# Ledger of designs, part 22: VH-VL binders against q80uz0r647to840

Target 1, 194 residues: q80uz0r647to840
Amino acid sequence: RALVIAQELLSSEKAYVQMLQHLSLDFHGAVLRALENVEQEGREPLAQEELRQGLRELPAICDLHQGILESLEQRLGDCGEGQPQVADIFLAREQEFEHHAAHILQFDRYLGLLAESCLLSPRLATTVREFEQSSQGGGQSMKHRMLRVVQRLFQYQVLLTDYLNNLCPDSAEYDNTQSALTLISKVTDRANES
Key: E = the ipSAE of ESMFold2; O = the ipSAE of OpenDDE; V2 = 0.75 times the mean of E and O plus 0.25 times the DockQ between their complexes.

## First folded at step 7 (VH-VL; framework fv_rovalpituzumab)

Design y6 (at its last look DockQ between E and O 0.03; V2 from the best seeds 0.00; counts 0 for: pae E 15.5 > 2, placed apart)
Fold by OpenDDE, look of step 7:
Structure y6 (fold): chain C 194 residues (1-194), chain A 124 residues (1-124), chain B 107 residues (1-107)
Amino acid sequence: as target 1 above (194 residues)
Amino acid sequence: QVQLVQSGAEVKKPGASVKVSCKASGYTFTSYAMNWVRQAPGQGLEWMGWINTDTGRPTYADDFKGRVTMTTDTSTSTAYMELRSLRSDDTAVYYCARETYYYDSGFYWYFDLWGQGTLVTVSS
Amino acid sequence: EIVMTQSPATLSVSPGERATLSCKASQSVSSWLAWYQQKPGQAPRLLIYGASTRATGIPARFSGSGSGTEFTLTISSLQSEDFAVYYCQQYYNWPLTFGQGTKLEIK
């Protein structure tokens, strides 16, 4: 039933947000601190600035999904056994999904810049390694954790499609869910092009 | 010459502790993470953990948590591994290994430099 | 943890012949794989990293191939000094794990 799928959406969002928080707060913070040290050494300031700009997408993406999570919790908490309304949660945040697009498009460049910075700063390299070791990441590499951000959009496609298939076609939620799927697809299409 | 030189062989009784040293030379000690790997007689290699030589923060394999302590002395470019509550099955050659990386569409890590090993024998 | 399985346990080959060693991972490790050589009484020596890149000073007769879960170390023409134990190691996920080793002996 649609409600069961919505609940799965909520549960998976909770886990995903936890992962994002680790990326946004721990990794982002640690890398920025390391970059400050590199800048003090007067090495490659333009490349460092570009990397810093790329890293800004992580907090933005985290904020987006925190908002989604809060909205999902509220909507599913209020609906009881009735028809949930969750599609508009995505639609209202269309502009924020551009951060995902940016993450996808700049992914390889970001990793390249990070690598260059690590070459200049072995301290940054060990910081990255420590992050990879962290329990919150399940022992996955930094690259794979970054990819999980993109993978979540594909999960949305699957979940929302299943949700759609369990809605009344004449309902407003059905139309909104289709719109939400279109929105997500626009972003994931960029992933496929990369 | 770039090298890691470890302390000499140790003989310990069960329940005792052992501290192995690994002195680095020929490179910047704090620029490379240090790992510890052991090898029981006639057996394979077992990863024990690693330490950030810049910050001094260690990370241990689950099997050794609570019994192992990894430390560094940056002034002497030396890494230390202490193993407590020794058992007979802790008898092994213990290695320090320097970790480095290369980038190719991702970070690839590997051990490029090893110490000569330290035999620790635990016997009653 | 990712389990690394090497085969065969022992490989008997004559000098000058080709040796092929296998390493399998319980799950994909992409190309985060290294090969080490260990002679009796010595520390392991890095041969290959990134599944296929030879370390500095390693002879050209050594080559690594594979990705995902299947990896191979090849010695094209065995020299007397090549008889040793070989280990594969994954760096993909924590904890770091090694294969059990393949002993390359003289036939």
Scores: ipSAE 0.488, ipTM 0.787, lowest interface PAE 1.0, mean pLDDT 91
Fold by ESMFold2, look of step 7:
Structure y6 (fold): chain C 194 residues (1-194), chain A 124 residues (1-124), chain B 107 residues (1-107)
Amino acid sequence: as target 1 above (194 residues)
Amino acid sequence: QVQLVQSGAEVKKPGASVKVSCKASGYTFTSYAMNWVRQAPGQGLEWMGWINTDTGRPTYADDFKGRVTMTTDTSTSTAYMELRSLRSDDTAVYYCARETYYYDSGFYWYFDLWGQGTLVTVSS
Amino acid sequence: EIVMTQSPATLSVSPGERATLSCKASQSVSSWLAWYQQKPGQAPRLLIYGASTRATGIPARFSGSGSGTEFTLTISSLQSEDFAVYYCQQYYNWPLTFGQGTKLEIK
C-alpha cells in the first residue's frame, strides 16, 4: 500500500516537472527579454533588476524537481515488491529547497513589482499579456502560474502523510518520512516569520 | 522553401555604417523573432540582439547599445540590422537567425534557421 | 554575463569512433543550452536544444547531456560529414553567449 502512494508521488512529480519546465522556460525567458528590451529603449528603470533576480529562483526550483523525479524513477522503476525508500530523496536536498523558501518569502513582492512595472511600461505589459494568451501560457493569470510553484509543497505534505501511515513504524523509512515532512513544513513556515 | 537570404558582402571604412538585410521566405515572418549574431574571422559567435517581428520592438545586447538599430518590413518579410560608428574589430560575418516559433515553444532563445551570413570588412 | 567554456579546443578522431565535447558555464544555466554545428563557409546549424533534445532532422548519433554548469555533446559513430566546429550556447540570461567552439577534425 505504501508502494501505491509512492507511485502516486512519482506520477504527480512527473506532471509537476512538466508544468514547471514550461513555466520556467516560457515565462522566465519572456519576462527577462521584456525587461532587457525596456532598458535598451532608454526608458526610466522600473525596479527591473530586483524583479529579474527574484525570477531566477524558478529555474533553480525546476532543477530541484527534475532531480527529485530522476531519483524517484530510479527507486521505483525497477521494483514491484517490498517497501519503497524515497524519503531520503527529499532529505538530501535541504539546501536546494531554499529556492522554494525564497520564492514563498518574496511571492507577493514580485507579483507587485511585475504589476507595477506593467503599469509603467506598455511594452512589458503587452509582452506579459501575449505570453498569457499564447498556447504556452494556457490563458492563466500570472498570479496563478506563480502560485503553482508553491502548491506542490502542500501536495507533498498530503502524500507523505498518507505514505507514512502505511509504513512499518519501526522502519528507517518511517523515521525518514517524518523528517521529510518536518523539512517541508520548515520551508513553508520560514516565510511566515518575516 | 524555408530560408533566410541576406544581402551581399560589404567593405567599409572606420566611422561608417552598414545595413544588412535578411529576407525570410517559406514561413510566416511575424510568428518568429529575428536575432542577429556575428562572427569575427577565426572566432566564435556573438549575440547582438533581437527584434519582435510582430511588434517591431528590438532588444540590443549591451555591447552594441547606441550603435545598432534593428528594424523590420513585414510587407517584404525582411529584417534589417544597421551598425554605426564602425571600428576595425567590427569586421565579421553577420548572421540573421530565427528563434523557435512563438506559439508552439514559447520564447526559447535558440536558433533553428540561419541566414547564409554577410561579410562586413572594416578597413582603412 | 555568463561565460561558456568549451573543451577541448580541437579534437582529432577517426571516422566511426566516438567524440565527446564538453561545455561549462560560469554559473548555472539550468537546462537552457543549445548545441550548433558549423562547417567551413556555412552558417551554424542547430543540433540540440534544452541540453538533451535533438532538433528536427538531427541523426540519433548526436546526443546531449548535462544540466547546471556542465554539458556534454556526444557523437557515437562519427561520419565524414560530422567534422566541423561545434558551439554551445546558453539561453538562460542576457546577453546570450556562445562557447569558443571545439573543432572536430579527422585524425
Scores: ipSAE 0.000, ipTM 0.441, lowest interface PAE 15.5, mean pLDDT 80
ESMFold2 (binder alone), look of step 7: mean pLDDT 91; pTM 0.935

## First folded at step 8 (VH-VL; framework fv_rovalpituzumab)

Design z1 (at its last look DockQ between E and O 0.55; V2 from the best seeds 0.00; counts 0 for: pae E 8.0 > 2)
Fold by ESMFold2, look of step 8:
Structure z1 (fold): chain C 194 residues (1-194), chain A 126 residues (1-126), chain B 107 residues (1-107)
Amino acid sequence: as target 1 above (194 residues)
Amino acid sequence: QVQLVQSGAEVKKPGASVKVSCKASGYTFTSYAMNWVRQAPGQGLEWMGWINTDTGRPTYADDFKGRVTMTTDTSTSTAYMELRSLRSDDTAVYYCARETYYYDSSGYFYWYFDLWGQGTLVTVSS
Amino acid sequence: EIVMTQSPATLSVSPGERATLSCKASQSVSSYVVWYQQKPGQAPRLLIYGASTRATGIPARFSGSGSGTEFTLTISSLQSEDFAVYYCQQYNNWPLTFGQGTKLEIK
């Protein structure tokens, strides 16, 4: 049923936002503070400055999904009645998904910049190790955590396709869901052009 | 020269405390984390914990939580490890070790101890 | 916690011969293994990291291999200074854990 799939979209979005908050608030903030302290001492290598610029996509992605989650919570509530209507939530945020496209296109380069920056700064390397080994970090590598950022879009394709297949084809929600799928697919198709 | 120099051997009675020092020279102390590892006579190596020398935040191995305190003094480039409520089975050589940690571009990481202190023998006996 | 088990406990080998030391992890550690050498009365010395990469200044007769759960340290053309205790250590997971050591003795 469409409502069951919409509820799954809500619950999985909540889990995703929690993951993004950990990554963008704890790790990203700690790395930027470490890089800022080096800059104030007048010793910031070019690789570290480029890493700083590349990491700015994470807070923007987190902000996007906090908005999506809030809208899904308002729309679906605990006991929704009637047909769910969620597709417009994605359509309203079309430009904001460009932060995901930027992350996808630059993913391998940002991993390389992180590696080079850690070689140049043992303090930064210690910051990364602390995050990876924290209980909130779960012992997973930074590569794995950054990959989870992009995996959500592919999950959206699966969930929205399943949702679409359980809607009445005559409904406005059906048409809006097709448009939302097209939007998400355009972002993920950017990876195929690499 | 790049080195870690530890305080001298100590003899303690059960129930006492010991504080081992580890002075770094030849490199920037606050740039590298410091680990503590002990070795009972004739036995293997046991990791005790580490301290972020930039922030002063320690992380202790579970077996030592509640009995160990790791600190630093950045003005003297010195790390300290204090072990309280000593038992005879705490008799060991205690090492400080500087770590190296980094990634390659594929996300593969490396973590090892590239510089060790000479060790401090702590003997606990009545 | 990941248990690292070394074998044999003691290995007797003649100078000029080849020694092979084994280290087994209780679960996969990928290639995240370090080897240390320790001579009597001395601190450990880094030999190998990343399972197979020699540290700076380590002679070519030392080589490491393995992935997953099984790892080996091989010393070819043994020299008299190579008789020591060797420890493996995993760094895949917290906490870091060491094997119990293999003592390499002159036959």
Scores: ipSAE 0.156, ipTM 0.640, lowest interface PAE 5.4, mean pLDDT 84
Fold by OpenDDE, look of step 9:
Parts: sequence; structure tokens; C-alpha cells
Structure z1 (fold): chain C 194 residues (1-194), chain A 126 residues (1-126), chain B 107 residues (1-107)
Amino acid sequence: as target 1 above (194 residues)
Amino acid sequence: QVQLVQSGAEVKKPGASVKVSCKASGYTFTSYAMNWVRQAPGQGLEWMGWINTDTGRPTYADDFKGRVTMTTDTSTSTAYMELRSLRSDDTAVYYCARETYYYDSSGYFYWYFDLWGQGTLVTVSS
Amino acid sequence: EIVMTQSPATLSVSPGERATLSCKASQSVSSYVVWYQQKPGQAPRLLIYGASTRATGIPARFSGSGSGTEFTLTISSLQSEDFAVYYCQQYNNWPLTFGQGTKLEIK
């Protein structure tokens, strides 16, 4: 059953990474370009910079999860070779999860700034609208997609907990999974404090 | 004066193509997306697609994909809609419509067409 | 696509009377409904956006209400110039879709 849960982790990671890639590559880039135009117009340059900084975490988060996905695929691609090792995938990337923390902490602020900027810039508003209309988004709003980034960590908590419950307590993977859960919890706790 | 002025009426044969123009004036053309809506005689309104006038990226309704091309010329503040492989049921008045929005205090955007061209009649007849 | 259904197809009302036009969406469109007025030989004119907000220059006798799947355009006291075709439109989902229209005619 542990393997089944790991497979679920992989499958959900694939879907998540696809969404995240769209955010990082398309939305992020488009918004930045639009913001340049707003800045040139002399409108709220400090606010625009703050928004840019807030959105800067998206590419980093995308890279993190792409790495996680690749590692998961490698570890789980060998079907039938025993107990998979997936916990270390998270542990090895502890520092990268700080980008998630930053995203969580800045979430409300940069969304607010984005909204305000859209109010001032029809170009930016159109850009956001175009992104929301993309087929890759499944009809979800930009805000919802951004929120999914935060929610993924909570999903990890659930999945890894289930994974843990199906491991041998005397195994190294068990200990590592506990450590991974602790790592994720530290990041999600910041979300709750915000 | 803020307005959209479209090209004149067209008569085409089946299988031909038509290109309708929509010239914008009185506002920043690239700040607002342009939509195309058609209306067959005595019928309702049908959305064909829209184009981001800043990026030039169009999005088409599924029913028109493959047959329609929307473009812009920013230098002349003009939007174009080309419809190919014309059929009799393509006979309609074609409208360009500017898309804009209202932003409320709760942070919601409401989109609507606030400016329309006068329409271009395209007649497809054998 | 979301289907917008207007009713009635034709509404006959006397000048000075109240007219109520219905628009129903096949699924929730929140408050992202727009109403247009169209007179013969003219382009549509924006009346209401966000289901209930009058556009600039629109007389107070026009009002919109509703959310989710049911929407209403009300003209409190019909004027001679109000006899036209009215369309609702949803802007919640792609593709954008219009109702089939309600023709408001003089009784």
C-alpha cells in the first residue's frame, strides 16, 4: 500500500507541475511584461516592484517541483523492486522550500497589488484574463491557481502521512518520512501564521 | 470621440474569404482587447473570438477555429477579422466590440463590451 | 459552453408599464452577466454589467438582478425608445455566450 500512495504522490505531482509550469512560464512572464508598461507610465513604481518581487518565487517553486517530479519518476519507475524511497526527495530540497514559505507569506499582498495594478492598467487586466482563459487552467481563476501552490504543501502532509502509516516503523524510510513531514510542517506553519 | 469604425459591406461567393476591418479612435488601442461578434439576419448574437491588442494573440471560439484569423495593426489602431471558406450561413452582420471592465471594491472584475462598431454586413451568395 | 436562455422570446408591453425579462444560465455564471439593447439596424448597446450595475448613461428605469443561474432585466416604466431586442451575455466561461434575445414590442 505504501507503493500505491507513492504512486498517487507521483500522479498528483505531475498534474501539479503542469499547472505550475503554466504559472511560471506563461503567467509570470506575461505579467512582468505588462508591468513594464505600467512602470513606463509612471504608475506606482514601488508597488509594481513589490509585485514583481512577490511573483519572483513562482519560477523557483516551479524548479523545485520539477526536480521533485523527476526524482519521483526515477524512484517509482522501477516497478516491483521493493520499497520505494521517496522521503529523501523532500529532505534534499529543504532550502528550496523556503520559496514556498515566501510565497505563502506574500500571497495576500501580491494578489492585492496585482488587482490594484489591473485596475490601473487595462493591458495587465487583459493579460490576467487571458491567462485565466487558458485551457491549461481548467477554468480556474488566477487566484485559485496561486492558492493551489500553497495547498500543495498540505497535500504533501496528507500523502506523506498516509505513506508513513504504511511503512515499517523500523525502516529507514519511516524515519526519513517523519523528517520530511516535519520539514513540510515547518513551511505550512508559516502559512497558518500569516 | 471614442469610436470603432468598420469596413463596408461585402458580397462574397461560397468558398471565398472576407476580411473585415475595425478602426479604433479616441482611446489607446492596445489597452483594450477586441472582440468579434456576428449576427445572422433575424438571429441573435454569436461570439467569434477576441484578440489581445497588446500582444496580438487571438483566441477563437471553437466553431470558428481553422476558418477565422484575427489580427491587429497597432500603427493604425485597426483590428482585422478574416473568415475563410465562406458558406451561406456565414451571411451576417459582423461587429467588432471593445472589451473593458469594472473593478469593484471587493476585488472582482466584471468584463463587458462597452464600445461597438457599426457592423459590417457580409453576404454569402452563389 | 454555457447556454443562456432568455424568456419570453417576445414580450408585449404597453408604454408606461413594467417589463421583466428573464435570462437563465445552464450553469452558474456568478454575477458575470451583461445585458445589451439592440435596435433595428444598430449595434448592441451596453445596459447592465455585473448582473446589476447600470452602464454610464443608462436610465434609472433599467435595472438588473440575479446571480448564479437566474437573472432578470427590469424596465420599470417603458418608454417608446425602449422597444427593442435585449440580449443577456455571460462572461464567466469561455466561450462567451449570448442569450437568444427577447423582443420587447408595443402591446
Scores: ipSAE 0.633, ipTM 0.854, lowest interface PAE 0.8, mean pLDDT 93
ESMFold2 (binder alone), look of step 8: mean pLDDT 94; pTM 0.948
OpenDDE, look of step 8: ipSAE 0.620; ipTM 0.848
ESMFold2, look of step 9: ipSAE 0.022; ipTM 0.595
ESMFold2 (binder alone), look of step 9: mean pLDDT 94; pTM 0.946

Design z2 (at its last look DockQ between E and O 0.76; V2 from the best seeds 0.00; counts 0 for: pae E 5.6 > 2)
Fold by ESMFold2, look of step 8:
Structure z2 (fold): chain C 194 residues (1-194), chain A 126 residues (1-126), chain B 107 residues (1-107)
Amino acid sequence: as target 1 above (194 residues)
Amino acid sequence: QVQLVQSGAEVKKPGASVKVSCKASGYTFTSYAMNWVRQAPGQGLEWMGWINTDTGRPTYADDFKGRVTMTTDTSTSTAYMELRSLRSDDTAVYYCARETYYYRGSGDFYWYFDLWGQGTLVTVSS
Amino acid sequence: EIVMTQSPATLSVSPGERATLSCKASQSVSSYVVWYQQKPGQAPRLLIYGASTRATGIPARFSGSGSGTEFTLTISSLQSEDFAVYYCQQYNNWPLTFGQGTKLEIK
């Protein structure tokens, strides 16, 4: 049933936003604080600035998904509503998904910059390790956490495809869901071509 | 010379506290985390926790949470571990250990303890 | 919490022979395993990190292997100074945990 799948989309979005908040607010802030304390000769200020700028995509992605979650909660949060309508939530935010595209295209570069910065700063390496072991991080590596930012888009493809298969082909929601899948696929296709 | 030098052996009564010091020399103290490991007589090694020497933030193993406090004094490059409410099964040698890493690429860091203190015997007896 | 189980508890071998020490993790630790040697009255000494990389100054007769849940330390030509207790440790996740040790004895 379409409603069950829409509820799964909502519940998984709650979990994803929690993960994004931890990554965007806690880790991102901790890395920036550690970088502020690095003033040694031989450092590469341009590389550190590029890392700072790249990490700023995480707050933007978090903002996008907070909006998606709020809209999903409003549409699915009340009992007695039997007709889900969620596809336009994604369509209304098409431009904001460009932050995901930017992250996908430069993910390996940002991971490399972070790793190189850790080699130059044992303090930063220690901060990253501390974050990796936090209860909010679930003991997963930093690479795995940053990869999860993108993995959500593939989960959307699975969930929205299943959702589509349970909609009436004559409905506007069917057409909108096809459009949302096209939007998500446009963003993920950049990853598949790398 | 790069080394960790710990305080001397102590004899304590049950219910007392002990504070072991670990002074670092020959390297930048705040650049490397400090771990505490103990070893009861005839037993293996038990990790007690670690402290981020730059921020002073500790993380304790669950078995010691509530009884242990780890601190640092960056002006003297010294780490401290205090264990309270001592029991007879707290009799052990207590080690400090510096951790470091080797980066193999692809985000893969291999962590290990490369430098150990000489150990501090704490004996708990009435 | 990840439990590290070493076997055997005691291994009796003659100098010049090969010793094989086993370490098993209760769940995958990838390659994040460290081996230490400890002689009586001394602090542990780092031997191997990353499951298979020898630390600086460690003789070539020491080698490590394994990934996931099973790990092995091999000493290919035992010397008299190699009789000690050996510990494996996982570094995959906090709390950090050690195996209970394998005592390598002469005779």
Scores: ipSAE 0.139, ipTM 0.641, lowest interface PAE 5.6, mean pLDDT 84
Fold by OpenDDE, look of step 8:
Structure z2 (fold): chain C 194 residues (1-194), chain A 126 residues (1-126), chain B 107 residues (1-107)
Amino acid sequence: as target 1 above (194 residues)
Amino acid sequence: QVQLVQSGAEVKKPGASVKVSCKASGYTFTSYAMNWVRQAPGQGLEWMGWINTDTGRPTYADDFKGRVTMTTDTSTSTAYMELRSLRSDDTAVYYCARETYYYRGSGDFYWYFDLWGQGTLVTVSS
Amino acid sequence: EIVMTQSPATLSVSPGERATLSCKASQSVSSYVVWYQQKPGQAPRLLIYGASTRATGIPARFSGSGSGTEFTLTISSLQSEDFAVYYCQQYNNWPLTFGQGTKLEIK
C-alpha cells in the first residue's frame, strides 16, 4: 500500500513538473520580454519590477521539483517491490522550499500586477492569452496554473499523510515522513498568514 | 477609420491553394491578435485559428493543422491565411477578425472579436 | 471541444415583441460567452461579451444573461433592423467554438 501511494506521488509529480517547466521556461521569458516593452513606454516601472521579482521564483521552484522528480524516479526504481525511501527527498530540500513560501506570500500581489500590466499592454495580454492556449497547460487559465504551484504543497500533505498511515510505525521511514510533513506544513502555513 | 479590408473573391480547383489577405488600418496592428473564421454557404461560423501579430506565432484549430498557414506582415499591417489542398467543402466566406479584451476586475479579462473584415469568398469547384 | 447549441433554429417574432434566444454549452464556460449578429451578406457584428455586457453602440434593447452552461440573448422590443442570424461563442476553452445560429425572422 505504501508503495502504491509512492507511485501516485511520482506520477502526479511528473505531470506537475511538465506544467511547471512550461511556466518557468516559456511563460516567464515571454512575460519578461513584454514587460520590457511596457517599461520603455515609461509606465509603472516600480510595479513592473515587483512583478519581475515575483515571477523570478518560478525557475527556482521548477528546479526544486525537477530534483524531487528525479529523486523519486531513482528511489522507486531501486526499491522494486520493497519499502521505498522517499521522505528524505523532501527533507534534503528544506531550504529550497523558501522559494515556494515566497510564491505563496506574493501570489495575490503578482497576479494583480500581471493583470494591471495586461491592461496597459495589449501585447502582454495577448502573450498571456497565448500561453493559456498552450496544450501543455490543459487549457487552464494563468491564475489556475499559478495556483497549482501553491496547491502542490497541499497535495504533498495529503499524499505523505496517506503514505505515513501505511508505514510501519517503528521504521526509519515513518519518522522521516513525519518530519517531511512537518516541513511541508511550515511552508503551507504561510498561505494562512497572508 | 478602424477597419479590416480583405482580398477579393477566389475561385480554385480541388487540390490548389488559396491565400487570403487582411489589411488592418486605423489602429496598432501588433497590439491585437488576429483570428480567422470561415462560413460555408448557409452554415454557421467555424474558428480556424489565430495569430499573435506581435510575435507572428500562429495557433491553428486541429481540423486545419497541416493544411493552414497564418502569417503577418507588420510593415503593411496585413495578416494572411493560406489554405492548401483545397476541397469542395472548403467553399466558404473567410473572415479575419480582431480579438480584443475588456478588464472585468479581479485579474480577469473578457475576450471577443470586435472588428471583422468584409469576408472573402473562396469557391472550390472542378 | 465545447459544443454550443442554440435554440430555436428559427424564431419568428413580430416587430415590437420580445425575442428570447437560447445558447447551451456542453460543459461550463463560466461567463465567457459572446453574442454576434449577422445580416445577409455582412460580417458578424459584436453584440454582447462576457455573457451580459453590451458592446459599445449596441442598443439597450439587447441584453445577455446566464452563466455556466445556460445563456440567453434577449431583445426586448424588436426593430425591423434586428431580423438577422445570431451566434453565440465561447472562449473559455480552446478551440473557440460557435453555436449553429438562430435565425430571427419577421412573423
Scores: ipSAE 0.480, ipTM 0.785, lowest interface PAE 1.1, mean pLDDT 92
ESMFold2 (binder alone), look of step 8: mean pLDDT 90; pTM 0.917

Design z3 (at its last look DockQ between E and O 0.60; V2 from the best seeds 0.00; counts 0 for: pae E 4.5 > 2)
Fold by OpenDDE, look of step 8:
Structure z3 (fold): chain C 194 residues (1-194), chain A 125 residues (1-125), chain B 107 residues (1-107)
Amino acid sequence: as target 1 above (194 residues)
Amino acid sequence: QVQLVQSGAEVKKPGASVKVSCKASGYTFTSYAMNWVRQAPGQGLEWMGWINTDTGRPTYADDFKGRVTMTTDTSTSTAYMELRSLRSDDTAVYYCARETYYYKGSTFYWYFDLWGQGTLVTVSS
Amino acid sequence: EIVMTQSPATLSVSPGERATLSCKASQSVSSYVVWYQQKPGQAPRLLIYGASTRATGIPARFSGSGSGTEFTLTISSLQSEDFAVYYCQQYNNWPLTFGQGTKLEIK
């Protein structure tokens, strides 16, 4: 049963990483290019810089989850029918989750900045629209896609909790999973404070 | 005057291709995306796709992928829609429509505010 | 794709009376609904965007309401020039989709 949950974690991570890659590589690049054009038009450079800074977290978050995915694939591939070890995948990346915290804290701000910038630049608005239309995003809006980044941490809480409930309490994996949950909770608590 | 002027009516045989033009005037062509919408006789409106007039990048509806090509000429402020492998059920009036937006309550609302006069394409044996 | 369903297909109303046109989405489209008017032999004309915002130059007798999956176009007092086909469109999801239209005719 724990293995089944771990498999669900892996499958959902695959889908999530695919979405993140699109955000990080295509959207991020396109927006940066559009912002450069806006700056040339003499528009408020400070707001654009703040937007750039907010969006810079996306590549880091993408790298984090790509690493998680790779580790999950490896661990689940190696365990066969035995007890998987997945909790340490999260624990080893505690520092990297700071990018998620930053994303959560700045979420409303950079979305607002993006909207304002789009208002001022029809080119940027069109760029955002193109991204929203991309098949890789399932037709979801930019806001929804950005929100999914935040929501993934809550999904971890749910999945890891289910995982925990199916582990032997005397196992090392049980203790590690509790630690992982604590880690994720610290990051999500920042979201609630914002 | 702000307007979109489309090319004239076309009569084509099945299997042929048609290219419809849409010339924009009175506004900055590259500032607004262009959409294509068709309407079969006595039927409703069907969205075909749109093109970023700044970058020239098109996006097509799934039903038309592989059979439609949208392009722009910025020097003449003209959008083009080519439909290939024509069938009888492609008989319709084809419209170009300018897309713009309104910002309200931190939300962007998109709509077609300017339409061409339409181009009738008749596909018959 | 999101299916937009308009009702009724045909609405017969007398001049001066109120007309109410319905548009239903197969799933939530928030407030991203646009209404167009089309007269015979003419291109569609923008009436309402954002479900409830009247476009520039559109008479005050036209109003839009609704959110989520239920939307309504209302003409408070029909004028002779208002008899036409009306289309709703959603802009929440790709591909963009239109309703099948409601024909407003003179009773």
Scores: ipSAE 0.473, ipTM 0.776, lowest interface PAE 1.1, mean pLDDT 92
Fold by ESMFold2, look of step 8:
Structure z3 (fold): chain C 194 residues (1-194), chain A 125 residues (1-125), chain B 107 residues (1-107)
Amino acid sequence: as target 1 above (194 residues)
Amino acid sequence: QVQLVQSGAEVKKPGASVKVSCKASGYTFTSYAMNWVRQAPGQGLEWMGWINTDTGRPTYADDFKGRVTMTTDTSTSTAYMELRSLRSDDTAVYYCARETYYYKGSTFYWYFDLWGQGTLVTVSS
Amino acid sequence: EIVMTQSPATLSVSPGERATLSCKASQSVSSYVVWYQQKPGQAPRLLIYGASTRATGIPARFSGSGSGTEFTLTISSLQSEDFAVYYCQQYNNWPLTFGQGTKLEIK
């Protein structure tokens, strides 16, 4: 039963990484290119350096989850046993989850900075609209897309709780899964405070 | 003086193609997207697609995919719409429309603020 | 694709009276609705954007309201130049779609 839940972690992680790649490679790159055009036109970008700093969290979050996905694929590829071992994949990356915490605390502010940059650069506004209307999220606002980045952590809480409930309580995997849940909860607690 | 001036009326036979031009003046062409909308005689308005005038990347309404090509020439501030494999129900006035926005409450509200005069395309055998 | 349905198809009113035009979306479009006026032989003219905001140069007798799926254009104290066809449009999602129009004619 634990194996079924671990396979759901893997399949949902693959979907999440695809969403992150679209957001961190396509949107992030388009915004940075547009900001460079504003700088080339000689405008003073007071908020633009702060926006650049905030946008760096998206590639870092994408890198984190690509690593998680790769490890899950390795652990679950040919595992025919009744109890998988995946919790340490999260524990090994505890420091990298700080990128999620930074995103949670600051994404509303960065959306405001993006909107102000769009007012200064009609070309940026047009590019943001094109992204909002294209592909996976036709009509979805940038705010909704940024919230999906956080939503995965709450999905982890559900999935890891179900996983824990199907492990032997005396196993090392049970203890590691409790620790992974504590790690994820610390990050999501910052979302609830903000 | 801000305006969109379109090419003149066309008469075509079924199976032919038509290319309508839309020349912008009085504003920075690459700062605003261009839309194409058509209106059959006595009928309502139908959105055909959109082009990012800075990148040249178009997006087409599904009903026109495969038959329409939208392009720009930034050196002349001109947008183009080509419709291929014409049939009689393509008879319409074709408009270009500039899109702009109003920002309020952390939201962009988009609309067409400037329209070309229209180009009548008649398709008859 | 979001369908915009206007009613009535034709509205007959006398000059000086009030006209109320309706537009319904097949799913929520929030406040992303635009109203256009089109007189015979002319391109459409922007009236209202964001469901309720008058465009520059539009007389105060034009007002818009609504959100979600139901929207209304109201014209108070009709003038002779107001007899035209009126279109609503949603801008929530591509493809952009228009209502079929309401023709406002002299009773």
Scores: ipSAE 0.230, ipTM 0.658, lowest interface PAE 4.5, mean pLDDT 85
ESMFold2 (binder alone), look of step 8: mean pLDDT 94; pTM 0.950

